# VHH binders against Testicular acid phosphatase (ACP4), part 31

Target 1, 367 residues: Testicular acid phosphatase (ACP4), of Homo sapiens (Human) (q9bzg2)
Amino acid sequence: LPEGPLVFVALVFRHGDRAPLASYPMDPHKEVASTLWPRGLGQLTTEGVRQQLELGRFLRSRYEAFLSPEYRREEVYIRSTDFDRTLESAQANLAGLFPEAAPGSPEARWRPIPVHTVPVAEDKLLRFPMRSCPRYHELLREATEAAEYQEALEGWTGFLSRLENFTGLSLVGEPLRRAWKVLDTLMCQQAHGLPLPAWASPDVLRTLAQISALDIGAHVGPPRAAEKAQLTGGILLNAILANFSRVQRLGLPLKMVMYSAHDSTLLALQGALGLYDGHTPPYAACLGFEFRKHLGNPAKDGGNVTVSLFYRNDSAHLPLPLSLPGCPAPCPLGRFYQLTAPARPPAHGVSCHGPYEAAIPPAPVVP
Short names: E, the ipSAE of ESMFold2; O, the ipSAE of OpenDDE; V2, 0.75 times the mean of E and O plus 0.25 times the DockQ between their complexes.

## First folded at step 16 (VHH; framework vhh_8h63_2)

Design m6 (from l5 with T28E F107W; at its last look DockQ between E and O 0.78; V2 from the best seeds 0.68)
Fold by ESMFold2, look of step 16:
Structure m6 (fold): chain B 367 residues (1-367), chain A 120 residues (1-120)
Amino acid sequence: as target 1 above (367 residues)
Amino acid sequence: ELQLVESGGGLVQAGGSLTVSCAASGDEFSYYEMGWSRQAPGKERELVAEIYSGGSTYYADTVKGRFTISRDNAKNTLYLQMNSLKPEDTAMYYCAAGYEGDYWDEWDHWGQGTQVTVSG
C-alpha cells in the first residue's frame, strides 16, 4: 500500500519528570522535601524540561517536511491541562519543535507560542470526572468486585501488610492507588539519585508494578471496557477524529493538534483504542495519530485517508508503530471509525447521573 | 497520614444557612484537592463539591448556586457555606482529600463526618 503525504497529526503526551506528588508517612526523605524539591511537590523538574525539549526536537525532525520550520498559529494548536507541569512541558516541547521561538536564541527574536487551557474542573477532554461521574464509578466497582481482581488482592494481602509496616500507610482493604503512590514516590526519588530504602528490593518494585497494572486494567479494561472508554478516552479520541473531519471538509490549514497531559490521559486513550500494554506511560511518552492520503487513483471517492499510530515511550529507541486491533497500519479512516465506534461516545452522549443503559446493538438496516 | 476533622454541623430551619468546616493535619494541606460528600440515611454517598489547587470548583447540580466551597491553606481548613437549606440537604457531611495530578483522581482520605439536619 503506497503511503502518501501527511495531511494531519494529533499528538498526546505526558508531562516530563516531576517531583513526587505526595509521600508516605515513614518516607526517610520527607522531612527534607523542601531542599530536595525546591519548586515543590508535583512540579516539573529540570530533567522534565530536558525530556520535553528532547521530545520537541524529535517531533521537529519527524515532521520537518510537513510542518513549517516557524510556528504558524493557523497550522498548530496546543492545549494543556491546567497544571504547571503540563503547561511547562508544552512550552519546553515547543522550544524543541520550533527552535526559533525558544527564549535566548541569539540569532532570532523570541516569540511566545500560546498554550491553551481550561480550568481543571471544566476539563472534560484531557481530565476525566472520576469523582463526579457516578456511572463511571459503577463501572469501576463492577471491575474491582470481579473474582479475578479479588483473587489478586487476596494473594497480595501478606505483601501489603508488610508494606504497611515499612511505609506507615493503610493498604490492606484500601484502594490500590495507595500502593501506586508508594511506587511513584520510590521511582521519583531513584530517578533523582536518592537511594531506595532497604525494603524496596527489586521484588517489591516488581510486585508494586503488578498491582499498578491490575488497577489500571480495572480503570480502562474489561469488564465493559467500551462503556468506560465512552466516559473517558473515547471523548478525546472522538475530538481527534472530529478535528480531522473538520479540517478535511472545510479545507482548513490546521496541520497539528498537540495535547499536553498526564499518564491517565494516555492510559484512557490506549484503553479506547484497545492498545493498553500493561505499563504506565513514562515521562514525556507520546502517542501520535498520523493521517495520510492514499497514493492511487484520483477518481476514488470517499475515504482516501489512512491513520497510523506511533508510541514513543523510550527516547533511546525509535517510536513503536502501533496497529489498531483488526486493522494493520496504515488503517483506512473508514475502518478506523468503525472499529473505534463502540469506545467513542454516541451522538446522544452518555449520562454520568442516572441508570446505566447497556450498549444497544445497531438497528437493522432499513431502506 | 493526613487527618481530617469536620465540625459545624447542627439543626437548622429550612431556608437557613450553615457553614461546616474541615480541619486538616499531619500532612501538607496545600498539595491536596479537597471536597465535600454527603450521605443521607438509606442513600448512597454523593459528591457535593470539590476545590482544586488552582482554585477551580465543582458543584453537584442539587446544590449549585446555594453552596460555596472554599479553602484557607494558611489555616489548613476547608469550608462549605450552605445557604437556602432544604430538608433534602439533611445528611452526614464528609470532608475528603485526594492527590491532584497523575494517575486516577480518587479520594485518599476521609473525615468522620458532621451531621446537618434541616427541619421544616
Scores: ipSAE 0.596, ipTM 0.833, lowest interface PAE 1.7, mean pLDDT 87
Fold by OpenDDE, look of step 16:
Structure m6 (fold): chain B 367 residues (1-367), chain A 120 residues (1-120)
Amino acid sequence: as target 1 above (367 residues)
Amino acid sequence: ELQLVESGGGLVQAGGSLTVSCAASGDEFSYYEMGWSRQAPGKERELVAEIYSGGSTYYADTVKGRFTISRDNAKNTLYLQMNSLKPEDTAMYYCAAGYEGDYWDEWDHWGQGTQVTVSG
C-alpha cells in the first residue's frame, strides 16, 4: 500500500537495566549487594540510564522529520508507571529524544520534560489489575492445569530440586516465578561482570529461560489468550487506538504518546497482538505503533489510515518490523480494529468478578 | 527469603473492629508490595487489600470504606484495620508479599493465615 505521512505514534518501552529484584540465600554476592547496587535492588543502573538515553536518541533520529526539535507539550505526552526505574528511564529517554533535556545542556537552555504518572494502585493501563482480578486468575489456572504445562513442569522437577540445593530456595511445587527470579538475579549479575556460581552454567540458564517462557506463555498464550488479553494488554492496546481516534476526530496536535513501563507490560501487549515470540523483552525494548495516512483511494477496508508495528529489542540491530497475524504490513486501520477486537475489552468494560459484578471501565484516553 | 507471620485474628461481634498484623522477616520489607487476602470456607481466596511501596492502596469493593491497610517499614509489619465487621467477613486472612515491579504482579510469599470470625 502506498503510504502517506506519519500522523501519530505510540511507543511502549521497558525501563533500562536494573539491579536484581532479589537475591537468594546462597548467593555469593549477597553480602556485598549494597555495594554492588548502591541505589538498591530493583533500581535503574547507570547502564540502564545509558540504554534509555540511547533509545531516546534512536527515537530522535527515527522521528526527526515528524517531531519538533524542542519538546512541545501539545505534541508529545509521556506516561510512566510510578516506579523509580521507569520514571528515571522516561527521563533518560527524553534526554535523548530532546536536546533541551540532554545531559550537559547549558543551564540557560536546559528544560525538564514532564513525565506523567498515576499511583500504582490506580494504574490500570500499564500495570493491569492482575492481583485484583479473580477472572484472570481463573484463566491462568486453566493454562497451568493444562496437560502440556503440567508435563513440562514435571519434566523440570529434578532440575528445580537441584536448583533448590544450589540456591537455598524452595522451588519445587512453587510458582515458576520463583525460578524466574533466580534467573533474573543471575542475569543481572552476569550483565554487570560478576562471576556466577559454577552451578549457574549456560545450560542451567537456558533451562531457567525455558521455564520462564512456559510461565509467560501461560499468561499471554493459549488457552483463551484473547480473554486474558482483555484483562491486560488489550486494555493498553485499546487505549492506544482510542488516543489515535481522539486525536484524529478532534484535530488535536498530539503526535506521540510514550509509555515507560515494564517487561510485563510489553509481554501483555504482545499477547494482545498475538506477537509474543517466546522471549522476555530486554531492557529498553520498544514496541511502536505508527499510524500513517494512506495515499490511495480511501481504503475500502476501514479508512485511509494504516498501522505499522515495530519492535526494537536490540540496539545493535534495526527494529524488527512486525505484522499483526492475518494482516499485511502496513495494516489497514479498519482491519487492525477487527483483528484485535477479541483481545480488547468491550466498550462497556470487562468484568473481573463475573457477569454480575462491576466491569472495569476502559482506560482513560490521553487528554 | 521473606517470612510472613499473621496475628491478631479472633472472634468479634458484628459491627465490631479488629486489627490483624503481619510480621515480616528475612528480607528487606520495603522492597515488597504487600497485601491481604482472605478465604472463607468453601470459597476461593480473594484479595482484600494491597499496599505498594509508594503507599498507594487498593481495596476490594466488599471492604472499601471499612478496612484500612497500612504498613510500618521500620517495624517490618503490615496491618489491616477492619471496622464495621460483618459475618461475611469471616475468613482466614492471609498476608502476602510480592516483589516490586517486573514480570507479573503475583504474590511471592504467603503467611499461614490468621482466622477472623465475625458472629452475627
Scores: ipSAE 0.685, ipTM 0.867, lowest interface PAE 0.8, mean pLDDT 92
ESMFold2 (binder alone), look of step 16: mean pLDDT 81; pTM 0.821

## First folded at step 17 (VHH)

Design n1 (framework vhh_8h63_2; at its last look DockQ between E and O 0.54; V2 from the best seeds 0.48)
Fold by ESMFold2, look of step 17:
Structure n1 (fold): chain B 367 residues (1-367), chain A 119 residues (1-119)
Amino acid sequence: as target 1 above (367 residues)
Amino acid sequence: ELQLVESGGGLVQAGGSLTVSCAASGDEFSYYEMGWSRQAPGKERELVAEIYRGGSTYYADTVKGRFTISRDNAKNTLYLQMNSLKPEDTAMYYCAAYEGDYFDEWDHWGQGTQVTVSG
């Protein structure tokens, strides 16, 4: 059936390129870090700004027929986590999306665009609830204590011992998370033209990526991926769907909601959708939800609206169209609700405190 | 690697006050979000308070209104002022730091300082 016009868009994107979060003890670039990273560790780089401007320009082109190049406050809402790099990423993105409002325009034409945020402690929408949700820890522990995870960890004992020797970083207690931090530092440095240490061969980098993928999978994937999602990415997914429902119910002019956030935000959302692909979202990666009227079939399941997803994970290629498992794109909105329901919080919410009680499957009731 | 060393724990009578400190070294303290967690015997470690780079704070419901987290970036020191102490506050108190990303997990931990509140 023919697709009609867009009616609503939600975008979730990772901040742009940043400086490394830390140096490991034997990092050959440690002594010059202040000159290499003039804005400081973990801060958005000039390349990160460029990536976000490029993402904004991509969005401008993609939504040319849907969204005026003139910013209208009733039509667009932008929210970021309360980090310099995500706030700056949102601003750089908006400069590409609304070029007439961009910094550097003639002063009479420059129009600042608000980027909303909330205190980090209060951000249950965009931040991962690792430190604030004991129930999530119970679910994660089941994954990390499983034989598959422990066998992989044991199989990497020799590799991890060599990694400690090369880096001087102790991996005791937290080997996979600390291995991820080594990989992150190496990738940030390589992206900025710094030579890797001789020990950081392609084989070492591939092993670090495998270690990272296992640990990420434990956080957002099986076992109990849907239950973990109810406490994590399902919250944001539910908010995206609820925003569209509210817009439609109240006839609001809102057309686009944008979320500037982190790799973990995208990973949690991918987990909730059943679409985690085994890779970390690159800088400025963008997952988009596009709601369209479905022409010629207004009585279809979920009304006349469909949901399509795209994932822009490489600016050198067209965005990947994604399909929700069990619903080829374009997915009718009602079916989208049905398939995502297990991963979204139930109406009464999910408690982060108190003992976990697994629901037993209800017996079939067939009169 | 960032090193965290707690101090200031001890025995305190119920209703009393105590301040614990966490000295940071080996890296720039101002780059980190900081927090305190505690672990009573036989219980899981629980978050007590956090202070973020932007200055916002978080407190667990069990300590809200009684505890104050603060930081002095010039001295590389994190503080937890604990007032109106109760026997349930008895625990090993750990300083923690987070440098960013990766599921909001703490990246660095201290060895802990014991706080004991006599009933």
Scores: ipSAE 0.532, ipTM 0.807, lowest interface PAE 1.7, mean pLDDT 86
Fold by OpenDDE, look of step 17:
Structure n1 (fold): chain B 367 residues (1-367), chain A 119 residues (1-119)
Amino acid sequence: as target 1 above (367 residues)
Amino acid sequence: ELQLVESGGGLVQAGGSLTVSCAASGDEFSYYEMGWSRQAPGKERELVAEIYRGGSTYYADTVKGRFTISRDNAKNTLYLQMNSLKPEDTAMYYCAAYEGDYFDEWDHWGQGTQVTVSG
């Protein structure tokens, strides 16, 4: 279908390359961690900065005709989780997107761009799961108690037991996120040219990835994926749609909203969209929502606006066009609303508590 | 593995002050985001305060302005200073920790310390 002009964009991206979140007792690199990771565990690396700068430059190119060459506060809004690695990622990204914010700019022309944030504990938009949401944990329990999950877990008992001996961690009978953390540590080390222990073979890494995928699936996949999404990625999705709606309704000059966040943020959003592909979003991965005017007949096409999705998960390749299940690409906005409604929180909010119904209101629209 | 042990709980009169502590062992304390939660009888456990690795803090509205969370990495200890205590503050207070990222959940819990505020 012929498309009209781009009118609004929402971007969600993972931070850049970081140091491992944790070590493990038998980690051969544990004693030199301070040297290897001078900013500390979990912190953005120089490579991470580079990746985000590159993403920003990509975005500059993609939206050259859409965005002003200089930052305008009325046109672009940036929000980040309140983590050093995501805040720094946002800054690096913006340095690529807007030259006046780039490092080394002449002092007279340098213009810092504001990155907005909220306290981590209050961030129900970009951090998941929500704080103090027992219902979410119930849903997770349902997923982890399911026969499929248990069968898979049983199959890995021997593997996890061996891994305990190699790492010095308790893993059997523990949340699978612990195994994920081992994988994270190993992958970070490998990415930075550190030798892995002999036991960390490709097969072990593959198995850890599978275990991690199972765990992630419990968070964003069946059973009750839609309800889980209402408490996680659906909130963000709803906010994105609400921002567009508000901008259109009020005729606001806002063109772009950017969210600097985490892999879990993207995973949750993918879950809400039914687009989780079993893979963890790589560093600086970017999911984009592009709203365009449709040139067709609004009466026939369910409206005059379409939504296009793209996923940039590899800087060496073009972004992947994504299609919402059950909707053509580009997706008419009306249809998009209908198909995503089950994954979005209802207008009255979602309940995180059983007997004590403290409904959590929908995420606020960008100010 | 990180182990957490709370201490300092007790009986205090309304309007009084109390400081509870959480001693961490078994892992690098500075690697963790830390927090206090509390659970009153018949109520759900609720977040009281958090202190992040970067030093920023969060407080529940019910304790804001009265409680102060702090950490001493050199001592591997988390603190919660509680001022202007109210009977409603009566609860088992738990120390918790998490490493961040990947669907944030508390990974480590202490056994708790009882705080009782008499009216």
Scores: ipSAE 0.399, ipTM 0.755, lowest interface PAE 1.2, mean pLDDT 91
ESMFold2 (binder alone), look of step 17: mean pLDDT 82; pTM 0.827

Design n2 (framework vhh_8h63_2; at its last look DockQ between E and O 0.69; V2 from the best seeds 0.61)
Fold by OpenDDE, look of step 17:
Structure n2 (fold): chain B 367 residues (1-367), chain A 119 residues (1-119)
Amino acid sequence: as target 1 above (367 residues)
Amino acid sequence: ELQLVESGGGLVQAGGSLTVSCAASGDEFSYYEMGWSRQAPGKERELVAEIYRGGSTYYADTVKGRFTISRDNAKNTLYLQMNSLKPEDTAMYYCAAGYEDYFDEWDHWGQGTQVTVSG
């Protein structure tokens, strides 16, 4: 279908390359971690900065005809989780997107771009209240107690037992996120040219990836994926749609909303969209929502706006066009609302607590 | 691995105050997000308060305005100051720690300290 002009964009991206989040007792690099990771564990690396700068430049190219060449506060809004790696990622990204914010710019022309944030404890949009949401944990328990999950887990008992001996961690009978953390550490080390232990063979890494995928699937996939999404990625999805609606309704000049966040943010959003592909979003991965006017008959098409999704998960390739299950690409906005409604929190909010109805209110619209 | 040991629990009268502590050892304390949970007899364990690495805090509605969570990284210690205690606050209080990761869950738990509030 012929498409009209781009009218609004929402972007969600993972931070750039970082140091490992943790180590393990038998980690051969544990004693020199402070040297290897001078900014500390979990912090953005120089490679991470580069990746985000590149993403920003990509976005500049993609939206050259859409965005002003210079940053305008009324046109672009950026929000980040309140983590050093995500805040720094946002800054690096913006340096690529807007030349006036780039490092090395003449002092007289340098214009820093504001990155908005809220305290981690209050961030229900880009972070999710998993620890504070008993209902979410109940849903997770349901997933982990399911026959499919248990069968898979049983199949890995021997593997995890061996891994315990190699790492010095307790893994058997423990949450699979522990295995994920081992993988995270190994992958970070490998990415930065550090030798892996002999036991960390390609097969071991593959198995760890599979275990991690199972764990992630329990968080964002079946069973009851939609209900889980209402407590997580659906909140962000709802906010994105609400922002568009508000901008259109009020005739606001806002063109783009950017969210600097985490792999979990993207995973949750993918879960809400039914687009989780079994892979962890790589560093600087970007999921985009592009709202366009439709040139067709509004009466026939359920409206005059369509939503197109793209996923950039590899800087060496073009972004992947995504299609919402059950909707053509581009997806009429009305249809998009209908299909995603089960994954979005209702207007009255979602309750995390049984007896004490602390409902999670809908995420606020971007100011 | 990180070891957590709670202390400071005891018997206190309604309206009274009590501070429980959690001593951490075996790993870098500053890398962890910390929290307090409690479990009353016959009830499920519930989150009471969290403190993140950046210093932001979360409180359950039942304790908001009465409890204060804090941490001293130099002492590897987590605190929960409890004011205006109520009989409903009677529970085993557990210290928990978690690495910052893509899932907000706890990785380590203490053995707990008993807090009893008499009416």
Scores: ipSAE 0.636, ipTM 0.851, lowest interface PAE 0.9, mean pLDDT 92
Fold by ESMFold2, look of step 17:
Structure n2 (fold): chain B 367 residues (1-367), chain A 119 residues (1-119)
Amino acid sequence: as target 1 above (367 residues)
Amino acid sequence: ELQLVESGGGLVQAGGSLTVSCAASGDEFSYYEMGWSRQAPGKERELVAEIYRGGSTYYADTVKGRFTISRDNAKNTLYLQMNSLKPEDTAMYYCAAGYEDYFDEWDHWGQGTQVTVSG
């Protein structure tokens, strides 16, 4: 398929580097945590700001010919979850993407750019619905009660028991996400130059990564990965496709929608696309959807537009081009719709954006 | 590690009111999203209410308008004010806490406090 001009871009990115979410009881760095993490646990660090500025500069370069160098409110819409770290990440990203509007200019050159959000309780688009969705909980329970998952738990009992002694956490018989939090804390500390505890050998870290990968797979993958996605990443995927559909149908000048969010947002979206790679998205990881016109047969492919995906998971390298399973990039939009349909909520909606609903229409799409 | 202890349950006549509370200790309470769930005999546990770090709230349809969730970060305490109680509100009420960024799951649970509403 010939490469045609870009007509629309959707970007979903994880916030930058942050302080650990929690300190485990026997953390050797616990007593100096206020000195180590001056903005507080879970808050964006100076490194996180740098990572987002770097991502914004990458996006500026990538879209130099497509997006005006000056911010234009009709061309770009930015939405974040309502967390300091994702709001700050969006702002730092935008400083790189629109350097002429960047804060810090000594004169009246700073041009504030709005970052939109909704209250956390209302964010059905970017937040995972674990707590409010009985059907998703049933699907997750099926995955965690399956023999594969339980056999892995049994095989890790000795490891988890030793980790309890080193950390002071209850881990045996507890959800595996608690082990993930240990890994998260260790990785945050190492990234900031703190020595690993003696017990946190490379083998321990590898085992924690294996535990995390199994548990993430239960959340976004088989069994019934498509039904899980309808309740999770398929919501955002559907909104991305609907935004483009509206832009095309109404001739809107909107060129780019950006979503500042979390690793779980990216994991859920990867699950919906069938592209989960077994790893947690790193800080400032960015999954991009690029819509282009092409010279193909519109009647045959359902339109004259293709969708290409990229995943920037390492700032030291060019972003990875991705392809949907069954559709080599650039994927015709009609085929993209067809292949993603099982993972997207049906038109009549899905039960589970409230505890007592059988099915609902999709949530309103951000313009 | 965060510990959650519920209290304030009891027997109440239909139409009455009751407040249950949850005392938190062992970690920084203000970093948690908090909620109440309940489980009646023979039924699955269901989310009743949530309160997020920024103060926004969620209520199940069956309790909306009758129940109020609140938190006092200075006292490390979560509350559920239950008014106009009905026999179907009879359940064990559990306090829960969770962090964001791991599929928004509940990480900590209390032992529960029994609320019984008699006709």
Scores: ipSAE 0.535, ipTM 0.804, lowest interface PAE 1.9, mean pLDDT 87
ESMFold2 (binder alone), look of step 17: mean pLDDT 82; pTM 0.829

